# Ledger of designs, part 49: VH-VL binders against q96il0

Target 1, 167 residues: q96il0
Amino acid sequence: APERGAERRDTAPSGVSRFCPPRKSCHDWIGPPDKYSNLRPVHFYIPENESPLEQKLRKLRQETQEWNQQFWANQNLTFSKEKEEFIHSRLKTKGLGLRTESGQKATLNAEEMADFYKEFLSKNFQKHMYYNRDWYKRNFAITFFMGKVALERIWNKLKQKQKKRSN

## First folded at step 1 (VH-VL)

Design x5a (framework fv_cixutumumab)
Fold by ESMFold2-Fast, scan of step 1:
Structure x5a (fold): chain C 167 residues (1-167), chain A 121 residues (1-121), chain B 108 residues (1-108)
Amino acid sequence: as target 1 above (167 residues)
Amino acid sequence: EVQLVQSGAEVKKPGSSVKVSCKASGGSFSNYEISWVRQAPGQGLEWMGGIIPDFGTANYAQKFQGRVTITADKSTSTAYMELSSLRSEDTAVYYCARDLYTGESSYMDVWGKGTTVTVSS
Amino acid sequence: SSELTQDPAVSVALGQTVRITCQGDSLDSYYATWYQQKPGQAPILVIYGQNNRPSGIPDRFSGSSSGNTASLTITGAQAEDEADYYCNSYDSSGNYEVFGGGTKLTVL
């Protein structure tokens, strides 16, 4: 189970779960949402006779996925940490305890949390802009290599046709 | 071509800790996992855990959870494996290996030469 | 406590074919990877992704799988093939790697 691996003893997890798809898949497989990033990983089918160009494309797509998972895992961790710090700070300012009488964590209402959300979004605006820029650059590179792989496959089919016709 | 260079042999007392290093040279430290595998004298290979340096995420075999800590420093392209509360049964050769992940399989294509750790008296 | 099971020893005559097997429930879901280890040396990768060979591995080495069994076949065994062979895969959860107990191949 993915949950079992994710529950190992580490206090600042980030990155991708190590869940693997079933054997002998003939297509790309989409996994369950990662615990930390909340994104679904794609596990790529590897053809028996994968070309060097196809391997480069697959590795680029895998690296881009890992980068994307890492970004959102870190973002979610930062959000959770800063949210908890904000709540504790506001509760101390009000002279309130960190726990309710029922033993649950004390919380702020939606109106009180509005300041946190506004500040968090503002503070992370530039970070998100750089993420979007890099995301577009990575997808452009992937599209370029997809085009190269497509041309290679067309060329190989044409060569096979010519060879068969000449014999 | 990537090579993995491990730290030298160590002799330790029971109850102590050992920290073995594994430095990648001649290639990038990105897009793979560094796995740690040990082998006791005359015994088979045993996977201890691994780390993906790009994420700092470590995964440990159940047998070693609570005793092993695997870390990586991307700036020096070095991974570390620290094993605590050493017992005589921990006497083994400890290997690091580059572990490439594909959706259907993982495989260790480059291995360090191994670090002998002896736990005695 | 073993997830992957290998016979401890197997023998083959020079030039003949030998098959080393690895059995485990996880092999229905994940490919086995095979390593060769000679005394005093680190393991080397011989087969990955069912039947792929790294550069430098002779074509007499091949991999196959059926159900929960993976096999490493050496067609026309040579003296230098004498070594310990380990299978490796994920456990049934897909979260941890496991090794088989190893098979010592003797070439007669």
Scores: ipSAE 0.000, ipTM 0.473, lowest interface PAE 16.8, mean pLDDT 79
Fold by OpenDDE, second read of step 2:
Structure x5a (fold): chain C 167 residues (1-167), chain A 121 residues (1-121), chain B 108 residues (1-108)
Amino acid sequence: as target 1 above (167 residues)
Amino acid sequence: EVQLVQSGAEVKKPGSSVKVSCKASGGSFSNYEISWVRQAPGQGLEWMGGIIPDFGTANYAQKFQGRVTITADKSTSTAYMELSSLRSEDTAVYYCARDLYTGESSYMDVWGKGTTVTVSS
Amino acid sequence: SSELTQDPAVSVALGQTVRITCQGDSLDSYYATWYQQKPGQAPILVIYGQNNRPSGIPDRFSGSSSGNTASLTITGAQAEDEADYYCNSYDSSGNYEVFGGGTKLTVL
């Protein structure tokens, strides 16, 4: 079987946002937009007495965020590459130079770019469908665990109140 | 007058790679495309691909996708064509050409003298 | 990829007119560019666009198009016109360039 040369998919580097929130932050921190995904990363707060259920929720949120960051980083890279190729090919087809007489980069009009967007969306339709499906599944799971954590916190507060009344 | 000066003849083994250079003299690559065209002995012209140095991206004929890499160095006004996984069928004269635009058509007005690449065991 | 087709060989008597044709689906949308090539030499541009001649190309060379065909006409063929002639255009997508198979012109 001829070894299908692994097309080195230019995977966007996993941009771990180098932004470390201050160690003393008692809340979730939203970082600046990632340079590849353009999504703002969330640094999740870790309580000192994190319950197993809270930990599970945090991990699920973190994994979902990483998944989402990677998806959009790759999509943006692909989009940018294909957009540039499209512009290049169209300029060539039109017999236009790469630069205007004023020395500015030649651009395509909105109508021509609409063709690119249509083609790009068509080509990536299946990928977007899977993304949307998985996005809903992940968010449903997160919401479910958020509910469980909320109930646990209520129960713990009630137990503490009972103990204080008994002393 | 703009001239394209290509690198010298190459003899390569099957499975190896060859990199041919094309240097512009008397002008720049600005606002133009550099195309690569090959011609096997006794055969016709075959377009391989082109690069617009200002964009830094190359366009390749489907036949050569994944095997050819075209690059340009604007600082030296030099374009490069690298062909990998060479076969006997890749024995040809390789030309670089300046590809211009009129708004109506593309045309190659300046050609290099060609680089002979021989692939032999 | 849309291919351009040419007759492999044509002949013309000295001083007569010859037409070299190129056929392809892309030629309905794009003009053909014509190149002359002599043995051991690089191709030379002879016609581009609707009927444009570069400097140094004789006026006996002309280009025309009709439907999915392009033609190079040499009116009053000279002995020095003996060469291979290639048409070039875009493929149907406009993203790639393609050449015809070439036509060998013999001047008798």
Scores: ipSAE 0.006, ipTM 0.551, lowest interface PAE 10.6, mean pLDDT 86

Design x5b (framework fv_cixutumumab)
Fold by OpenDDE, second read of step 2:
Structure x5b (fold): chain C 167 residues (1-167), chain A 121 residues (1-121), chain B 108 residues (1-108)
Amino acid sequence: as target 1 above (167 residues)
Amino acid sequence: EVQLVQSGAEVKKPGSSVKVSCKASGGSFSNYEISWVRQAPGQGLEWMGGIIPDFGTANYAQKFQGRVTITADKSTSTAYMELSSLRSEDTAVYYCARESFDYGSTPFDYWGKGTTVTVSS
Amino acid sequence: SSELTQDPAVSVALGQTVRITCQGDSLDSYYATWYQQKPGQAPILVIYGQNNRPSGIPDRFSGSSSGNTASLTITGAQAEDEADYYCNSYDSSGNYEVFGGGTKLTVL
C-alpha cells in the first residue's frame, strides 16, 4: 500500500511576532496583529527581580498566548481554504467557470455563502466548544496567579515598610 | 490616494553611506510595515528589512544585518533606509513598500517609484 | 533564509495559458504573493493569499498552491502580460520576507 504521504497539514507558522519591544521597556508591549491569527501579541515584561510566582504567571500567560495564536492562525487558515474549496466546488456544480464572462472571479451569492458559513460553524462547533472550555480554564488559572502575585507584592511592601519603621 | 514618495537618485563612493527616504503621501504609516526592497541592474527583488513605524522596531535580512539601519519618523510619515560601507554590488534601485498587518489584507499594496543608488569609484 | 526557486524564463503564445511556479522548502504556499514588474517600473501586486486579486488586476491572473509550490497562472495571455514575475513569501519564522528569483515571461 503506497504510504499516503502525510499531507503536511498546512499549519500556520507559529506567529513569531516581528515586533521587538525596546530593551529598556518596563512594561508589557502589544504588537501589531499577527497576519495569520489577526491577534495582537503581547511581549511580556520581565522584572529584574522576578519572583517565582511572577515567573509562573508570566509563563502561563505566554503559553496561553501561544496557544491562542496557534488556534486562531489554524482556524483562519482552515476557514480560508474551505471557503475557497466551497466556492470552487459550488461553481463547478453549477456549471459555472471560475471566471465570469467579463473575466472577473466568479463569486457565489450571499445566500449560497450563508450555507457555507452555516456548515462551517456546524462542522467546527465542537472545536470551538473545546477552545472555549480551554480558554476559560487558562484564564481562570491566570487570574488565580494574578491574585497570588498581587498578594505577594502587598506582603513585600508591608515588610519593607515595617523594616523602614524599625530603622 | 496613498503614495510613497522616495528621495532622489544618489551617487556614492565605495565605503560611504547612503540614506534613502520614503514619505507617505495621502496617508499615514499607522498599522503598517514599511519594507525596503532593492533590485540590482538586471537582477531580482531582494528584501532588505522592514520597520513598524508605530513601534519603531525594525527587522533586517541576515545579509544586511549590521550594515543597514531602517528608521521611521511618524510625525512626518517618513521612513528611512541607511546603508553603510557601500560597495559596487550595492548599486541598485531601492524601493520602499507598505504592508498592512490586517488579516487578509493586500501585502505590499503600495510601492515607491524607487531610488537609484550608484556606487562608483 | 529559505530560497524560493522560479524558472528564469518562460514563453507563452498569445491567447494561451501559462503557469509560473515558485518552489521553496519553507514556502507557505497558501500565502504566496505574486508581483508583476515591467521594465523601469516598480512591482505590482497581482496575486496574494493563494488566489486573491487586487483591484485592477485582470481575472486572467489566478493563483494556486500545492505543497511547497505556488503557481501563478495566466489564462489567455495578452501582449501586455510580458513582464517579470516574482513570487514572495515569509520565511518559516514569519519575520523575514523572501522573493523568488523572478521569471521573465515572453508573449509570442
Scores: ipSAE 0.000, ipTM 0.523, lowest interface PAE 13.0, mean pLDDT 84
Fold by ESMFold2-Fast, scan of step 1:
Structure x5b (fold): chain C 167 residues (1-167), chain A 121 residues (1-121), chain B 108 residues (1-108)
Amino acid sequence: as target 1 above (167 residues)
Amino acid sequence: EVQLVQSGAEVKKPGSSVKVSCKASGGSFSNYEISWVRQAPGQGLEWMGGIIPDFGTANYAQKFQGRVTITADKSTSTAYMELSSLRSEDTAVYYCARESFDYGSTPFDYWGKGTTVTVSS
Amino acid sequence: SSELTQDPAVSVALGQTVRITCQGDSLDSYYATWYQQKPGQAPILVIYGQNNRPSGIPDRFSGSSSGNTASLTITGAQAEDEADYYCNSYDSSGNYEVFGGGTKLTVL
């Protein structure tokens, strides 16, 4: 009676969100850069016959993406806030206004800004070290699960060959 | 037969923390993702987060980041959800649910019976 | 304030067909999963991967999708189908699970 409707996802309209994959996407799609993290999000295609290991790999990649996006969004906000505070503090110490006579935002020279960058990097050294450690751990786990998925696919191919010989 | 057995009902004061457990019986946590979903009285289902025991890293819904901690103990096949800084709005039934791969997709195929958490002064 | 929108209530006459809809931007990208919940009980899985049924779910339940809309159809509704139905998918980023607000089905 009803056909087995196992047709590919051929007719899905684009979402209203800028991050939604285009219509008829049968693979992963890369979106525009996020306003805060400045990283491009990946929207993963989810096949309906996804294996347990394939799902674990996809969810691990999605989790890693969210962790990465949140880290850089927070880091960029912290950098911008501290940079602005540093500039305001230095201008105030010099008795200078925050804007020039022409209305432009007042800035510090390269030598003064170098002091800020050095302090920021030094202050955040341990935070970035932990980020790198976790980044390596996450990529190791992703690579490990990619290997498990590859082995599963080989085993399933062999299993289906054996079943065809039996039939 | 896989069953998810949750800890009993709890009554808590505002500002305290609650830790709910979810023990897998008749199966293993090592090849699944365990999620936590809550439901306030007369309200809908709300996903809080989940954990992949094999990876050891939890993921959390935006709304609960900073207040929820999800952990798993593989030796006892038990997952935990701890919610801090409790408010009256946290009064709900808290479910644990296993994300199944037996069907080749990502549904929640087994659910715990739920743990009622009441936050009152 | 869920990302997926469902009508709060629908009614159907015994033996007739009813369609419960779920709308959201993420449904352009991801399939909907459907759960049935009866009072005092945990939800149970009804449809996954757009139109697959787990063992024990009657064939009168089916799923479909078109654009930003997913639908659960019950062809020949029975009295025991009276329940709340929730759609479930990912948010637009694909990083988080989200549920619809739920639809209360009354079988007349």
Scores: ipSAE 0.000, ipTM 0.456, lowest interface PAE 19.3, mean pLDDT 78

Design x5c (framework fv_cixutumumab)
Fold by OpenDDE, second read of step 2:
Structure x5c (fold): chain C 167 residues (1-167), chain A 122 residues (1-122), chain B 108 residues (1-108)
Amino acid sequence: as target 1 above (167 residues)
Amino acid sequence: EVQLVQSGAEVKKPGSSVKVSCKASGGSFSNYEISWVRQAPGQGLEWMGGIIPDFGTANYAQKFQGRVTITADKSTSTAYMELSSLRSEDTAVYYCARSRPLYKGTNAFDIWGKGTTVTVSS
Amino acid sequence: SSELTQDPAVSVALGQTVRITCQGDSLDSYYATWYQQKPGQAPILVIYGQNNRPSGIPDRFSGSSSGNTASLTITGAQAEDEADYYCNSYDSSGNYEVFGGGTKLTVL
């Protein structure tokens, strides 16, 4: 059995973005859309007194973002590649060149492209289902940790109020 | 092991054009971006542009826009950089480099060609 | 065009630690990459994605970032580390690559 070379899943850089937004920004920074995924990356704010729970939440959000960026970058590449191959193959079948007489890129009509989209969606349906499932799982986990962090913050505020009343 | 094999050194006159090739040996350009980076003698690295062969579209640095053309042939796993209207200032080593187009965090030039020296002289 | 600024030259004693910095107003420091170049050779990737090392790069090389500054740190500099180091990132649009001016590292 040929050992399927373990595609080294380029593990998303495990490094928590140490991006410090401008000193005045106590919030997450949103970057421009990534050229491959078309998703806007978020640079997460790191508070000076970040709790272990807050850190865990931030890391989970970062990992989820990286996962999402990788998925859509790959999906967009695959889509573009297959689309081009489809167009080329159909043009060739029609005896048409890749360029029109005017030098423009030859294109297929909307009806022909509809077939491509149907086939592409059908082929990638399972992949999208798995993506959606994992997306929900990750977001559920994030939401859960957000709740925990919220509770921790409330508890810390209550403790501080009690200390102020006792002094 | 994947290597990027570049075409040989070129000597050109001012106003002419040069076309440098970069061929992937031992692999394909699939799922990669091929960029061109030049380095003038004693100077730093300068990004010129890049192409994702699978997309067929190239991006160019503003400085070279209108003067550089980057193309790729997937069937031969070869990328090309053509620079027109050559000047003495274009005398440099021209490198091709590949990167994985996943997202910004992992998109690094992991493999480089050995470089092609282009000399522009009267 | 977003410019990345590096010190043109730095020196380090053998076995000591040196930090090379890269600064840019539009630098996404999280995505900074670092390349080593020796005379007459093509650049070699040494750090990517803030602090990832490719295979074959010694563990004495590390990356960090703070604000609009990325840093390459060599802990325990060796004689073979004498080279030019270039930082790289995307411009503010994310569509273009930009290199720093390079830093010549001398090991004393």
Scores: ipSAE 0.006, ipTM 0.562, lowest interface PAE 10.0, mean pLDDT 84
Fold by ESMFold2-Fast, scan of step 1:
Structure x5c (fold): chain C 167 residues (1-167), chain A 122 residues (1-122), chain B 108 residues (1-108)
Amino acid sequence: as target 1 above (167 residues)
Amino acid sequence: EVQLVQSGAEVKKPGSSVKVSCKASGGSFSNYEISWVRQAPGQGLEWMGGIIPDFGTANYAQKFQGRVTITADKSTSTAYMELSSLRSEDTAVYYCARSRPLYKGTNAFDIWGKGTTVTVSS
Amino acid sequence: SSELTQDPAVSVALGQTVRITCQGDSLDSYYATWYQQKPGQAPILVIYGQNNRPSGIPDRFSGSSSGNTASLTITGAQAEDEADYYCNSYDSSGNYEVFGGGTKLTVL
């Protein structure tokens, strides 16, 4: 892997990271977009005293992120592969080379590419529907667990307040 | 390319402590989880614990809780594993390995150190 | 056994297909990651995220899972594939990394 990536991690734009000062607790950090999925990963903070419920929420968010990233990385790779295969097939049918005289990759006109995009979307319609279904299910689950964690934190604060008053 | 460079072999007496280092070369380990995995002679891989240097929090396998301490120095891109109260059963090769944060849920240790042999003998 | 379970040994004839399995309750929730280890060497990552290969890993290696079982498949085994193979995932609590006991692959 290129060594230049190391410096860029430390110089991330302020809007991308939510680093806390050394003396305070830290929160999640948002990284740069993945080359294949074009999605920004979230680096999740793990507290020392993480409750089982908080862990469940964090694991669900991490698993959802990985699922989402893998889906879009695979979708983008499939799109690129099928697009190039379609272009190569059409160029062979026309008796054209894969490169132009300038050395650029040969491309089809906009009308022919529109046909490919329509076919790709149609072919992947069911896959897109299943993705949306699972995306909503995962986000509803995350929201639900976020609510449970919030209630747990409120309850723990109330217990601590009650214990302080009784002492 | 990023490489994890570990400290040299150690020979220790029972009851002592050992501290092994793991330095990222050609890159930083910030934004990664760094784990320690050991392997006794002829045995399998055993995860000891890991640290996320950006947050300063370490997590230890139950078997090693109270005996292992994992730390990291972000300024030098170096992680450390200190194992105390050494016994002959701690004779093993100790590896450091990194996980990509993006693959945390899938647990991918993509880069490994070459290992540090620790021998515990009287 | 709340851990990941692997058969200790498996053999395959040169050029044939072999499947190495890993079983554990956590595999219903987390993907298995697979490592190859040759004598005197550190492990190398072979498969992650169920069926993704790092750069440099031959396409004869693939991963799959069903329920609480994960499998590493080597299609057309080569002599250099003779090694120990370890699966890795989280324990059922999701708090700790765990490794399977390892499977020694012999290529005949």
Scores: ipSAE 0.000, ipTM 0.456, lowest interface PAE 17.8, mean pLDDT 77

Design x5d (framework fv_cixutumumab)
Fold by ESMFold2-Fast, scan of step 1:
Structure x5d (fold): chain C 167 residues (1-167), chain A 120 residues (1-120), chain B 108 residues (1-108)
Amino acid sequence: as target 1 above (167 residues)
Amino acid sequence: EVQLVQSGAEVKKPGSSVKVSCKASGGSFSNYEISWVRQAPGQGLEWMGGIIPDFGTANYAQKFQGRVTITADKSTSTAYMELSSLRSEDTAVYYCARDSYHEGFTFDYWGKGTTVTVSS
Amino acid sequence: SSELTQDPAVSVALGQTVRITCQGDSLDSYYATWYQQKPGQAPILVIYGQNNRPSGIPDRFSGSSSGNTASLTITGAQAEDEADYYCNSYDSSGNYEVFGGGTKLTVL
């Protein structure tokens, strides 16, 4: 039922969402949003002639994706858990039940939830600051290696042209 | 090395409840999902639910919602599965398994199983 | 019924290649994970994330997928490979773990 779906979304997950590329994909494939992180995973296509530098770049991008997936999966789970605890606590304080007459989860209005959102943001400020720092650090490294791969490809094309001219 | 140690075999009467434990050692407990999977004699594997100890809330398969309760005690690195209103169809081996959701897509470590027999 | 469908039994001669298949609508979106179970023992993980092997799993085990079908391939089957094999993934909603019905592999 919808009630059960809402409870599962707001509670601990049963494992990591998986994804599968389309049958005939010959390019990078972007999957549906992950159940826990809400981020779209990328399945990287591996060319037959992948250079060591290209492999290093791909692995860095894969590692960064895994890091990012884990961060947001954990953050979303923490948010959902603390949101449920806050709602439960406030409903208890008011002497209200956790369910409506229809069996759906009871909710708080926007004014009542404002305190939770402010507290959650304040509590997680340091964590998000470190995330942002690491995010920029990882993207800088990826950009740097993208530049190296681009330069390698240019160099290889130039060497190929040079050999053609001399031979 | 991660090890999951389960409680011993149980024989229960119809209508009663059973509580099985799973103690984790040799690795991190609180940030992994501990799942419960059962197997009736000669039958396949059936997922019942799981819990991440740090989050404290459990997820249950639809078939078991209302009858199963999964809990965790971080101080003892132990997860529990309690199944109520037992009937003969609940006779099975009950496994706990660690799900490394933030590392991969796996039940990577399994307990040895706890046999629960509901007399009929 | 089962969300993931496996054939109940398959046989392979010693040293030959066998493919065990798992079919379900959710496999268009999610990879299958494969477990080996021998009589009286707990399952062990053999393949995850399409074609990854845990430490200690021989390289004769490999995974693949195409559309709504996932496959576990054992290249050069050994006597110790005789076991039940289960596929595992999410249901179509992505909310619940589900297992296939299992395939009993006999090594002749």
Scores: ipSAE 0.000, ipTM 0.504, lowest interface PAE 11.9, mean pLDDT 80
Fold by OpenDDE, second read of step 2:
Structure x5d (fold): chain C 167 residues (1-167), chain A 120 residues (1-120), chain B 108 residues (1-108)
Amino acid sequence: as target 1 above (167 residues)
Amino acid sequence: EVQLVQSGAEVKKPGSSVKVSCKASGGSFSNYEISWVRQAPGQGLEWMGGIIPDFGTANYAQKFQGRVTITADKSTSTAYMELSSLRSEDTAVYYCARDSYHEGFTFDYWGKGTTVTVSS
Amino acid sequence: SSELTQDPAVSVALGQTVRITCQGDSLDSYYATWYQQKPGQAPILVIYGQNNRPSGIPDRFSGSSSGNTASLTITGAQAEDEADYYCNSYDSSGNYEVFGGGTKLTVL
């Protein structure tokens, strides 16, 4: 079996958003869209007295964000690459160059591009299905831990009220 | 693996014509451009023209327009380059190359070349 | 026809870095391609696009572009890198291929 040359999957550079919020921030900050994923990164606030449960929630949110950033960065890179290859292929097939006689970049019409989109979506259908499944699982877990954190906060408030009544 | 197999060396007289063949194997012949590039002894690479077999029309460098004819037979996955009115200056190695649709329409696969000698 | 200009010859010491340049007024740097050719052999693709290497090409080969100039850089030149290097691009119309004059690289 001829060893399928490992298509070096051009992985998008792990662009850690260099967005640094102010050190004295008491809330989550939303950064500008990442240049690769086009997703806005969130810098999560870390409370001084962060509970283990709150920490777990924060880490889960952070991991999910990183996962999402990486997925879309790679997807966008793949899309851009395949789009370019499609355009080049079609232009060649049509006996056209990369530029028009006027020196402008040659483009395909909307109908031809529609074929690309259809093909791209078809090819990546399974990948998107897996993404959606994992997205739901991760968000479910996050929501579950949000609920636990909320309950913990309520319980801590009740204990504090009882101590104040006993003194 | 894609291979481009070219016809053998040719010796021609001035004023005659030469036809070189390039047979593609191990991959698709469709949608690709087959180009011809020549190299005179001790000189650089010179693009002559190319054909997209599915389209059936060829593009030629201005220098060779009217003197070169590039054709392709899809049934045999073979491209041809015919150069007429041969001169001593046409003595060169002639390569066929296939575009891989990389950025910039790059040639990933090359034939081994066909030596054409034009002598009196 | 748009001409691509290369230095006819450059030398590099073993293990050193060398840059080969390709310049043309109509050069679309984004589509610059580099080929290596050894004596008696067909050209081999070494760099395409901005900085893409085909499978089998060492990472010491890199590509860059600025304006109407494309560059091939060999970082840590090896003896086997001694060859002729050709840049290639489309002319201003994008319809015709053009090659540079070639650069002979000698490794000292």
Scores: ipSAE 0.021, ipTM 0.613, lowest interface PAE 5.1, mean pLDDT 85

